# Ledger of designs, part 13: VH-VL binders against Laminin subunit gamma-3 (Lamc3)

Target 1, 177 residues: Laminin subunit gamma-3 (Lamc3), of Mus musculus (Mouse) (q9r0b6r508to684)
Amino acid sequence: HIRSDFRHGAGGWQIRSMGVSKRPLQWSQSGLLLGLRGGEELSAPKKFLGDQRLSYGQPVILTLQVPPGGSPPPIQLRLEGAGLALSLRPSSLPSPQDTRQPRRVQLQFLLQETSEEAESPLPTFHFQRLLSNLTALSIWTSGQGPGHSGQVLLCEVQLTSAWPQRELAPPASWVET

## First folded at step 7 (VH-VL)

Design g01 (framework fv_ivicentamab_arm2)
Fold by ESMFold2-Fast, scan of step 7:
Structure g01 (fold): chain C 177 residues (1-177), chain A 119 residues (1-119), chain B 110 residues (1-110)
Amino acid sequence: as target 1 above (177 residues)
Amino acid sequence: EVQLVESGGGLVQPGGSLRLSCAASGFTVSRYYMNWVRQAPGKGLEWVSIISSGGSTYYASWAKGRFTISRDNSKNTLYLQMNSLRAEDTAVYYCARSGRYWDSGMDVWGQGTLVTVSS
Amino acid sequence: AYDMTQSPSTLSASVGDRVTITCQASQSIGSWLAWYQQKPGKAPKLLIHKASSLESGVPSRFKGSGSGTEFTLTISSLQPDDFATYYCQQYYSYSPETYTFGGGTKVEIK
């Protein structure tokens, strides 16, 4: 698996806007401050990029630390590769939490196409092409609502991979359970 | 083990219609991209149509509006409905499976079924 | 449509020869190209996917190379079983056409 745990710094993550590095990001012993402004995204270092087809159908897991009384912003994961781009929403939402205490929450993003409709998503073959040469993996937020307050920290990012194999069956995530 | 078997080919008059079937065994067609590819006698391969695992369809420009690719998941069978047939549609029609995870090449092919369009 | 130009259309060779078949795309297709072998009266067989990845069970004398617009299939030491027609096929394209095949190269006995 590929991880950033931010124990010793920002680990190569950068705030970018329009593909160009912008302002410095803020780091602490507890993680990276997720204070993205309009048009900004938090971009992954090169270890998350390249041929990531082994991660098809597998989750990207973000671990956040939310302060008392705070709420995580609506976070999306943006992927770019081979001239294609796709944004993913979390595949699982955090369980209700006690908001009177600092809490850790995990967001999972399954690396797969969102649907088969014309406008968005990508057809399966195009999504495989995107993953074959991933040029950007970025975290962004669709703005702040009334419930999004306080300082949310990004504590960990994990990209999971399956063992390399050619399968005759679809990913387990397609099975109705 | 893994097989595709085409059927439904035959002689058809110009302007007529024909539906080809492709029965799969050893795997589930709804989980893969499935293709129709044709080959006129003594000529090269020509791609006709594809259906994605999610049901999205794409066609060669010359096939669009005349040919329709579909599947029946309960029968594990792929179909090609061909309308307004012309003499130049005479060919062996193959169904073929594309790979799912890392490979878009067509790794499993049927034996083909001959369609002859003539008077 | 992505035009795929394959050359030569026919080549004559002897057992043991190194033969080279080229495939040229009218526009860049990255590495999204497959090679197929077809014997008379049979369905095509996938040899190579993603320009250079050898399919399981295919002899190592087959090698694919190239990216962008120029691609090559090389057979290092031609065997009797290799006399066949070879096709390249792109699978990079956007709608409306997903795939196009090259015109084919017939490898025949010299």
Scores: ipSAE 0.000, ipTM 0.482, lowest interface PAE 14.4, mean pLDDT 79

Design g02 (framework fv_ivicentamab_arm2)
Fold by ESMFold2-Fast, scan of step 7:
Structure g02 (fold): chain C 177 residues (1-177), chain A 119 residues (1-119), chain B 110 residues (1-110)
Amino acid sequence: as target 1 above (177 residues)
Amino acid sequence: EVQLVESGGGLVQPGGSLRLSCAASGFTVSRYYMNWVRQAPGKGLEWVSIISSGGSTYYASWAKGRFTISRDNSKNTLYLQMNSLRAEDTAVYYCARSGYRWDSGMDVWGQGTLVTVSS
Amino acid sequence: AYDMTQSPSTLSASVGDRVTITCQASQSIGSWLAWYQQKPGKAPKLLIHKASSLESGVPSRFKGSGSGTEFTLTISSLQPDDFATYYCQQYYSYSPETYTFGGGTKVEIK
């Protein structure tokens, strides 16, 4: 696996904006503050880039810490490579949890296109080309979360390799408890 | 044992149609990218068509509009429907599986089935 | 279109020889090239994928190298079982309708 756990800093992640303005990330030992302004994306370091075709059909897993009464913002994962770009939505969200206390939430993004060419924003082979030379992997939001001020922390990002690995058992965080 | 077996080849008149079948055993065709590749007598290999695990289909430029690749998941079988056949389509037709997840080459091949287009 | 030029078309060699086959792409295909071996009357057999990754069960005397537009298959210490026709094939994924095999190289007994 390729992983960022932010225990010792931002780990090479950067806020980027169209027009190339970069501003400092707010970091703590618990993670990065996920406070993105309009047009901003949180961009992955080089270790997540390059030839990632072995990760086709496998998840990118984001672990978030959500404050009491808060909800994860509508997060999308954006991929760029070989002159192509695609935004992915989370494959599933966990069941509603007790919002009275801070909680950890995992979002899973499958690195895949839709099954049929007519329905897909990219044909399968274009998506494979994108993954063969990934030049950007970034996190963005389409708005602020409802309720409390957005003090959501990004605690971990994991990219999974497919080929030598058996199907992973679901994490406990994906099961209703 | 993982294997592919082609059938459906034979003699057909120019302008005719023929459907080739490729029966898979030991694996599920819907999980893999599947190819048709042909070889004219005494000539080299020529790629014809591919169907992805997701169902997207692509064709060699000369095959587009005449040939259709498909699969029947309930029969675990790959097909190639060939229409408007020409003498230059005479070849042994192979079906071939691309290895795990696409980044592999074609790791399993059938024995081939001969198609002869002649008057 | 990704034209694949394979050379030589035929080569004569003796058991124990080192054999080199080249494959040139008209445009960069990264490392998305496979090598196949075909014996008369038989289906092709995959030897190498992703330019240099040897398939399980393929002898270590087979070696693939190269990237971009120039690729090489080398057979060190040629064995009797290696007299066959060899093909390269690009499978770079932008335009699958342009998937192409090289013209083949027949390795014959000298």
Scores: ipSAE 0.005, ipTM 0.478, lowest interface PAE 14.6, mean pLDDT 79

Design g03 (framework fv_ivicentamab_arm2)
Fold by ESMFold2-Fast, scan of step 7:
Structure g03 (fold): chain C 177 residues (1-177), chain A 119 residues (1-119), chain B 110 residues (1-110)
Amino acid sequence: as target 1 above (177 residues)
Amino acid sequence: EVQLVESGGGLVQPGGSLRLSCAASGFTVSRYYMNWVRQAPGKGLEWVSIISSGGSTYYASWAKGRFTISRDNSKNTLYLQMNSLRAEDTAVYYCARSYRYWDSGMDVWGQGTLVTVSS
Amino acid sequence: AYDMTQSPSTLSASVGDRVTITCQASQSIGSWLAWYQQKPGKAPKLLIHKASSLESGVPSRFKGSGSGTEFTLTISSLQPDDFATYYCQQYYSYSPETYTFGGGTKVEIK
């Protein structure tokens, strides 16, 4: 797994806005404050980038801390690589929770080229090409969404790398005498 | 014990149709990219078609409109529907598995099934 | 466009020989090339993927190298089981409909 837990700071994450000034993140021991302005994205450090083909079909998991009465903002995950870009919606929603209490919420984003959750789906080959040289992995909001109050914090980002799986095991060896 | 077994080949008249089957055991076809590759007698390998794990299908330019690749996940079986067959389609047809990722080759092949198009 | 030219088409060799087979792509394909071995009457077997990555269980005498437009398969000490036809295949293109195999190299006994 590739992970950011924000225990010691922003961990190389930064606010990015298409060549405009990069403003500082608000950090605490509990995580990064999610307060993105129009056109801003929260961009991942290099450890999430490069050749991520082993993560095809695997989730990116965001863990949020939501205050009482709050709700998660409308979060999208944006991927760029090999001259291509794709925005993904969460592939699963958290179970209903008692909103009167502070809570942790996980959002999962499947790294797939097409599904009901993907914006502007790509052909499979194009998406594999994108993942072969990932140049940006960013968190952004799509504009209007559920109301929220107080501070929503990003507590963890995890990218699942495919390790040996039963159906995806390496090919059987061949040795002929 | 990963295996692919083709069936459905045979003699067919020009203009006819034939459906090839490829039964998989030891793995799930929906998790892989699956290919059809053919080889005319005494000739080299020629790629025919692919279906991705996500269900996207692609064809060699000469196969478009005549051939259709599909799978039945409940039967764990890959198919190739061939229509408007020509003498030039005479070949051994292989099904082959690719890893889910594009950086792999075809690691598991069936034994092949012979299709002969002749009057 | 991604024509694969394989040379030589036929190669005569003796057991213990070093054999080199070349694949040339009409334009750059990075390292997106696989090598296959086909013995008479049998289906092809994958030897190497991503130009140089040896498949599990394939003997270490097989080596792939190259990137861009020029690729080689080398068999460092030919064994009796290595008399076969070898194929390269590119899988770089933006559409699988342009996937191509080389014409094959038949390695025959002298």
Scores: ipSAE 0.005, ipTM 0.481, lowest interface PAE 14.5, mean pLDDT 79

Design g04 (framework fv_ivicentamab_arm2)
Fold by ESMFold2-Fast, scan of step 7:
Parts: sequence; C-alpha cells; structure tokens
Structure g04 (fold): chain C 177 residues (1-177), chain A 119 residues (1-119), chain B 110 residues (1-110)
Amino acid sequence: as target 1 above (177 residues)
Amino acid sequence: EVQLVESGGGLVQPGGSLRLSCAASGFTVSRYYMNWVRQAPGKGLEWVSIISSGGSTYYASWAKGRFTISRDNSKNTLYLQMNSLRAEDTAVYYCARSGYRYWDAMDVWGQGTLVTVSS
Amino acid sequence: AYDMTQSPSTLSASVGDRVTITCQASQSIGSWLAWYQQKPGKAPKLLIHKASSLESGVPSRFKGSGSGTEFTLTISSLQPDDFATYYCQQYYSYSPETYTFGGGTKVEIK
C-alpha cells in the first residue's frame, strides 16, 4: 500500500491552482488543514503516481478528523493519466455525526471505471490506460461545507494495491505494442 | 432510457412485513447512491433511506430497526424490506437515484408503489 | 437534524405572475439544496441542483438562489404548466435525517 500519514509534516502534498502560485499548507500533529479555496486542489506526491494498475478495483482511503458537530465537506478525488482525466466520488458514506468530540471518518474511493451512463464514463481499457501512467492524483471539493468544514483535517491517505501475486491481468484484447 | 420501476406495494395489516422492489434499466444501481422516499396521501415528501455505491446504509430515525435497504447487483434491483408496519407507514414509496457523487440531487425517480397499512 | 422549512405552504397566482418560494435550513448546508416539482399523481421532477444550477431541459424562467440557511426559488413569468407543488431538499448531511425535504409549497391557479 502507498500511504501518507502527515505525522511530521505535509509529506510532499501541495495545494495547486492554475491561476495562482501554490500556497503553504497548514499542518498540525493531527494532520493537514483541508481548507481549499475555489479552483484549488491538494496534489499527491510522486509516490502515488506512475503505474498504479495494481490498484485497479481497490480503494483510495482518506482519513479525516472532523470537529465536534461538524460534517466532512463534499470531497472528490481527481485522477489524470495518459491524456485522460476522471473525478471519483466516495464509494462509502461517512460514519454518522453528532458528537461532542472530534472524530475520525474514512472516505473510500473505488478505483474503477464509472457506469456508461454516469458523468464522464470511461471504458475499462481507457481507465486502465489512465492508471498505467498516473500523472496526477488530487483531492478537491466542489463547494463549501457547513459549520466547521474549514477545520477538517486530512489525517491519512492510502492508495490500496492488490496483492502482488494476484495481479490484475489486462483483457486479451488490450495489449500495448 | 434511464428508468426506475417500483413494485411490491399493497395492503398489509399492522405489524406485518412487506418487501418493495425497484428495478433499474439504462444504468447500473451498484454505481450510484440510491434512495427510498415516501409520501403519505396528501402529505409531503419524506426521506426513508440511502445506500451508497459501496453498500453503506443510513436510515431516517423513525425507520431504524424496522426498514432495511439493500440491492442485488446481479438483478440490478434495489429493495426496501419493511417490518413491524404501522398505519403511519401508509404512503407511496419512490425509489430515486442520487447520482454518482454523494452530494448529488435525486435526478431519476420511479413512478412509486402504494403501501396501505390497515386492519 | 437538518429541519427544512418552506414558505408559503400554498400560494394562488395567475399566469404571467412572478412567484417566489422560500426554503430555510435549521443549520448551514452550503449550496447543497435541490428544488423539485411534483404534479398530482406523478413522481417529483428535479428542477435545480446546487441551489442555483438549472437541470437540463428545465425552462429558464425557473431560478434558484441562496446559500447557507436561506434559499429561494423564483418563477419569473408563471405558465399554466407551472401549477404544481414545489419541494426543497438538502443533500449535504450524513445524519440519520439525510436528504431532509421541506414541507412543500402548492402553487395553485387564482
């Protein structure tokens, strides 16, 4: 598995924006402050990039720390590779809220092609081509969250890989020359 | 064409059980967040339950312990198992798709199926 | 719990009128609010998502506005096809009352 736990800093993650120079991340011992402005995204370091086909059908897991009474903001995972781009939503709902204490919540993003009828659907061949040379993996939000969304911390990011001895073989009709 | 068709509604006695089905066509239910929403005769819409693409489920507080949302991916069908039914559960039950994103609005609705709980 | 309060419960209007419906959330929901139209005997139809984004195929006379706790649906020039019941709905929270609907506003002919 490839992992960032932010115990000792940002771990190579960066806030990126096309119209603005990247700005400094705010870090605490609990994680990175996930306060993204419009057009900003939190971009993964190189260890999450390159050939990630072994992660096909496996989740990217984000662990967040949510303030008391708060909810995680709507988060999307953006993938880019081989000239393709795709945005994924969480495949699991966060745990119910309404606690007096800060709590940890996990969001899982399944690395699998979307339905043909869904937004920006991608056939299996194209999705695996994207994963064969991943050039960006980014976290972004499409709107402001309620209450204390600006105080949500990103505590861990894990890119899950299939066991190496059980590698996903490409379809017989898909072979690069 | 994208469609949802509910079935399984009918007359049931208080304390009884009933299972509703929602058959999807034109898309795959396992890739979407799916909802059950009900509407009592002459009343407003009331959210019942949601199931995520990953299988996580949540329920309205009054539905917890009595209702179970599930799906069968091989049949592309969503279900609502209703137990310990009360007269107050009398309503048209709709299934609705929330879309690929967990913050999506409900863009596709079935026609609804009427559940009547009466002696 | 996210309570959604709609006002008015009913309103009478004539073709060509400007109609305004208000929806208030008990807690901030950002812009994660949808508006639905329901005609008698029919399923609801999505009109607007993300508070102000018009769904494909919906006439431009429908406009949504607002953020946080206060939201408005406006029909700028009411048409015969617009006499219906309108519902707001939040889709932000993962609480047990996720996707809370407003009580509805019936727009009826004067």
Scores: ipSAE 0.006, ipTM 0.582, lowest interface PAE 10.6, mean pLDDT 80

Design g05 (framework fv_ivicentamab_arm2)
Fold by ESMFold2-Fast, scan of step 7:
Structure g05 (fold): chain C 177 residues (1-177), chain A 119 residues (1-119), chain B 110 residues (1-110)
Amino acid sequence: as target 1 above (177 residues)
Amino acid sequence: EVQLVESGGGLVQPGGSLRLSCAASGFTVSRYYMNWVRQAPGKGLEWVSIISSGGSTYYASWAKGRFTISRDNSKNTLYLQMNSLRAEDTAVYYCARSGYRYWDYFDYWGQGTLVTVSS
Amino acid sequence: AYDMTQSPSTLSASVGDRVTITCQASQSIGSWLAWYQQKPGKAPKLLIHKASSLESGVPSRFKGSGSGTEFTLTISSLQPDDFATYYCQQYYSYSPETYTFGGGTKVEIK
C-alpha cells in the first residue's frame, strides 16, 4: 500500500485552486487542513501516480478528523491518466454518528469503472488505461459553510493494492505406498 | 508551565461517595478535553471519563450512573464525583489532558490521588 | 471496543541492551497509537504519539513504528532511567468511550 500520514509535513501534497486565490497549505502533526471555503483540489505526490493497476477494485481510504458540530465537506476523488478523467464519490459512509462530538471518520473510494459512485463511468478498457499511467490523483472538496465551527483535517491517505496471488499447483507425482 | 494536581482521595466504606479535584495551571481547562484515568494497585491503566471543551461528558460503561465528571471554569478545576463505591474502585485516579479541538492522546497527567474502598 | 494486547508482560534487561515491546490491536487503528512510560510511584508520561512521533524532550533512543494492527516501541540502548512500565493506547475510535490501553510491559533490571 501507498500512504501519506503527514507525520513529518505535507509530504508533497499541494493545493490546486480554480478561479480563486491560492491559500497556503496548512499542516500540523494531526494532518492537513481541508477546504476553508469554496472549491479546492488537494493533489497527491508522485508516489501515488504511475502504474496503479494493482489498485483496481481496491479502495482509496481517507481518514479525517471532524470537530464537534462539524461534518466532512462533500468530497470527491479525482483521477486523471492517459488523457482520461474520472470523479468518484465515497463508496461507503461511516455509520451514523453523534455530530455533537469530535470524531475520526474514514471515507472509502472504490477504484472500479462500474461503481455507481462514478460520475462519468468509463468502459473497462479506458479505466484500465487510466490506471496504467495515473498522472493525477486529487481530493476535491466544496469547502466549509460559513456557520461551521472548527476545521476538518486530513489525517491519512491510503492507496490500497491487491495482495499478490500465489497459486501452488499440487505436485505432478507423489510416491504412494 | 502546564501542571495538574489531584486531591480528594482517601479511605471510604463500600457504598460511600468521594469527590476528586484536579487543579490546573498553565492552561485553561475549558479549552481542552479532560479525562480521568485510574490504575488499581499493581494493574494497568483504565480510562474512566472525559469532558469535552464544549462540556459534553462520556463515561466507561461500568462508570455510567455512578461517576460524574465536571469542571468549574472560574476555579480552572476538574472534578470526579464518585458514588456507590465498590472495592474494585480502589485505584490511583489520574487526571489527564487529551486535546484542544478533538480528543487525542494524553499529553499531560497529574500525580494521581489514591482512593481506597475498604471496610 | 479495540482490544490492545502488549507483549511481553515483563522483560528483564541490562543497561546498554536493545529492548523491543510490541502492541497489537484487535482491528486496524491506522497510526492512532501513543506510548507512555510509567516509573514506579509516578504518573505516566507521554513518549510517542501517532505511532512514531517523538515528544519534545524524549531521548532519541526511543523509537515507535508500525501501523494498522501491529506496533513496536524500541529502546536502542537501555539507560537506568528507562526501567519502567510501558503502555500503548489507541485513540482512533469514533467515540472517546473506546479509549483502550495495552496491559503494560514492565522493563526490569536483569
Scores: ipSAE 0.000, ipTM 0.472, lowest interface PAE 15.7, mean pLDDT 80

Design g06 (framework fv_ivicentamab_arm2)
Fold by ESMFold2-Fast, scan of step 7:
Structure g06 (fold): chain C 177 residues (1-177), chain A 119 residues (1-119), chain B 110 residues (1-110)
Amino acid sequence: as target 1 above (177 residues)
Amino acid sequence: EVQLVESGGGLVQPGGSLRLSCAASGFTVSRYYMNWVRQAPGKGLEWVSIISSGGSTYYASWAKGRFTISRDNSKNTLYLQMNSLRAEDTAVYYCARGRYSWDSGMDVWGQGTLVTVSS
Amino acid sequence: AYDMTQSPSTLSASVGDRVTITCQASQSIGSWLAWYQQKPGKAPKLLIHKASSLESGVPSRFKGSGSGTEFTLTISSLQPDDFATYYCQQYYSYSPETYTFGGGTKVEIK
């Protein structure tokens, strides 16, 4: 598994925006403050990139810390590789939480092509191609509700792999009519 | 044509069980968040349960332990298994498609199927 | 659980009237609220999501506003097709277990 736990700093993560200067991250012992502005993405360090085909069908797991009464923003995971790009939404709803207390929430993003949570799901062959040379893995938000605390922290990012298992073979037959 | 059609409703005695079906056409249920919502005669809407595209299930607190939401992807059909039925479970049960729980509401609904629990 | 209190329960109005329906949440739900219209014997129809985002094909006379704990649905010039029951629904919670509909507002002809 490839992980960033932010115990000793931002761990190479950066806020990026197309065509503009980088903005400094806010870090604490508990994690990175998720305060992304329009057009900004939180971009993963090099250890999450390259050939990630062993992660096909496995989750990317984000662990968040949400304060009492806080509203986590709707988070999407953006992947780019081999000239392809797509955005994924969480593959499942988070576990039930008591909003009166601070809480840890995990969002899972399955790295597979068949999901209505994905913005633009790709056929299996294209998804495998994207994962064969991952050039960007980024966190962004499609919106933020009024009353959001602005104190949601990203505590951990995990890219799961099926090691030592070999790359998952595509289905023996896939046909779109 | 995107459509949901419920079936399986009827008269059941208290303590009995009933399974509702919701057949989808024009889209694939496994790719959406699917909901059950009920409405007692003359009353308001009450959310019952949801199943995510990944298969995670969630329930209203009063439904937990008695009701089970499931789907059969090969039949493109959503189910609600109802056990230990009570008079207060009498309602029209709707299945409804949701895109994302924080981004969009329920955009496609079935016609509903009536469940009556009485002696 | 997030209680949703909707008012009024019943509203009598004439064609051309401005109608306002209020929905109050027991706790802040940001903007994670949808509005539905239901006609007798029919399934509900989604009108507005994210408190103010009008669904495709819904007439512009429908307007949602508000955030936090107080929300409103306004129909600027009531039409014959608008006599129906309206429901708000929160989807702020990370868990659908806390999904809650308001009690409904019946808009009937005066």
Scores: ipSAE 0.000, ipTM 0.469, lowest interface PAE 14.7, mean pLDDT 79

Design g07 (framework fv_ivicentamab_arm2)
Fold by ESMFold2-Fast, scan of step 7:
Order: structure tokens, then C-alpha cells, then sequence
Structure g07 (fold): chain C 177 residues (1-177), chain A 119 residues (1-119), chain B 110 residues (1-110)
């Protein structure tokens, strides 16, 4: 599997914005500060990119740390590849929480082309082309209120890069011999 | 060892409903694209529906709204629910496995089950 | 909608003959075309995928060629087991009608 746990820094993650130069990330021992401003995305390092077809139907799992009195921002996972793009919403909701305490929550995003979690679903062929050469995987938040995402930390990102029991092989034309 | 076996075909009245089953052995249906294909007596092959490994479904235009493809992973079985049946739906219905969009179209087929729509 | 026109509809041949079947797509489908063989009372059998890739276990006398809108299936040195109906099928487009089949070509004994 592919993982970022942020124990030793930002791990190659970057803030990007189409209209603005990228700015430095804020890091702590507990994780990466998820303080995105309008138009900004948190972009994954190269290890999450490339041919991810074997992750089809598998979850991307984000672990967040939410402060007392805070709430997770609306988070979307954006995928780009082969000139295509797809935004995914979490397939699982955070467990019921006592907001008076700091807490950890996990969000799962299923890598599928059509589900209730998918924004602007793609036809299967297009989604498979996207996963065959993933050029970006990024985290985007919506909402602009003070404190909405200001103290939320991203503690871990996990992507299952291969299915242990593989019956569906890559097309022979794409495999070197 | 790899097999598909259809069942559930039979005689049904116009306007009626019928559910076809396709039991798989030797492989896991949830990991493959699965198709339903039909063939009217003395006629050619006609594609009906597909379900992707991710669960997305697609239908021939004439089947959309009347037919529903689904699977039960715990039973390793593919289904086709057919509603509002017409005489033109009379055919042998085959289920078929696909290795995935770019490898091969349909490499394993069932024996077929006959559906006759008549009064 | 990708129409697949297959010709001829019926073909008479003798053992040892070279048989050619053609398939025409209404729009380009790249190389995303398969060929199937069907014997009376039996399910179809996959022969060729991606226009020219021979399926394992299929005799080398079967050859597929073509790309775009024009495709051919050639059977060299026809054998008794080859008298069957053959179908082409596109798998380029998932929508609105995924996997359009040609009308079929019945190869009969002359």
C-alpha cells in the first residue's frame, strides 16, 4: 500500500493554486495543518501517482485530528489523469463525536467511477484511463468560515496500491515481457 | 473449472417479469465486468447489459428502464431482473465474463437460458 | 450508437479453403473489436480480441486484422470444426450501447 503519516514532515505534499504561487505548508508532530484558502488544493507526492488501476474499488483513507469545539471541513478528493478529472466525497461519515474533546476521525473515499460519493461521475472507460496514468491526487475543502478548517490536522493518507488477491491482470499490451 | 451457469428462464406473459440468475464457479464475479447477451431464435447476438467490477451499470437503449443488472457477491451470482416483457424479448439469454475493458470482450460464457414471452 | 455491419451474411466453403469475413464500424473504434465463433446450440467462443490478438487455445489459422472502421477475420485452410457462425463485436464505447455485435456470418459446407 502507499502511505503518508507526516511523522517527519510534510512528506512531499504541496499547496497549489492555479492563480497564486504555492505557499509553505504548516507541519507539527501531530500532522499537517489542513488550512486551505480559497482556490487551494493539497497535492500528493509522486508515490501516489502513476498507474493506480490495481487500486480500483479500493479506499483512500484520510485520518484527521479535530480540536475541541471544531468540526471536519467538507473534504473532497480530486483525481486527475489522461486529461480527465473526478471529485469524490467520503463514502463513510465520521463516527458520532463529543465535540468537547479532541478527536481523530477517518474518511474513506472509494476509487470508483459511479457512486453516491462521486461528483460528476465518469463512464467506466474514462475512469480506467484516468487511473492508468494518475497525474494528480489532491485534497480540497469547501467552506470559508473562521475556524472551519483552521486547526484540523491531516494525520495520515493511505492508498491501497495493489489488491493482494489479483485475478484481474493489467492488459497484456501494457505489460513488458 | 471456470464456469457460468444460467437459470430462471421460462414462459412468461407479455407485461410480466422474470429474474435470471448466473452462478459463477472458479472465479469471483465482483472482480470482473459481467455481461448479459441475448439471441432471439434464428437471429444474431444482441448485447443487453454490463456491470463493472466497481458496480457501474450500463444498458442497451431498449433495455434501459425495464431491465436491471445486479450481483450478489456473497453468492457469487449475477442477476438480470426483466420487467414489462414483450414478445420481442423472446431469446436465449447468456451471461458472460469480461477480463476488463481493454483485455478481451467476453472470454467465459454460460450455456444460456431460454426466455419465451407469449400468451 | 456504433453500428457494426458484417458481410457476407452467408458463405459457402470447402475444407482447405481460405475464408474472409469483413466487419465495418459506422465510426472509428480504434482496435477495440473482438471476434467470436458460435456453433449451433452452443454459446459463443472468443477467438480474437483487440482486432488481432489471438486467444490462447485458438488455432493459428484464425487471423484478425484492421483498425478504425474496417476489420477482417481470415481463416486459412478451413477445417471441419470451423463451419459455424462468426460475429464481430466492438467494445470501444460504454455509452449509449456498449458492445455492439455485427449481424453474423454463417460459414456453410459448399
Amino acid sequence: as target 1 above (177 residues)
Amino acid sequence: EVQLVESGGGLVQPGGSLRLSCAASGFTVSRYYMNWVRQAPGKGLEWVSIISSGGSTYYASWAKGRFTISRDNSKNTLYLQMNSLRAEDTAVYYCARDRGYWESAMDVWGQGTLVTVSS
Amino acid sequence: AYDMTQSPSTLSASVGDRVTITCQASQSIGSWLAWYQQKPGKAPKLLIHKASSLESGVPSRFKGSGSGTEFTLTISSLQPDDFATYYCQQYYSYSPETYTFGGGTKVEIK
Scores: ipSAE 0.000, ipTM 0.460, lowest interface PAE 17.3, mean pLDDT 78

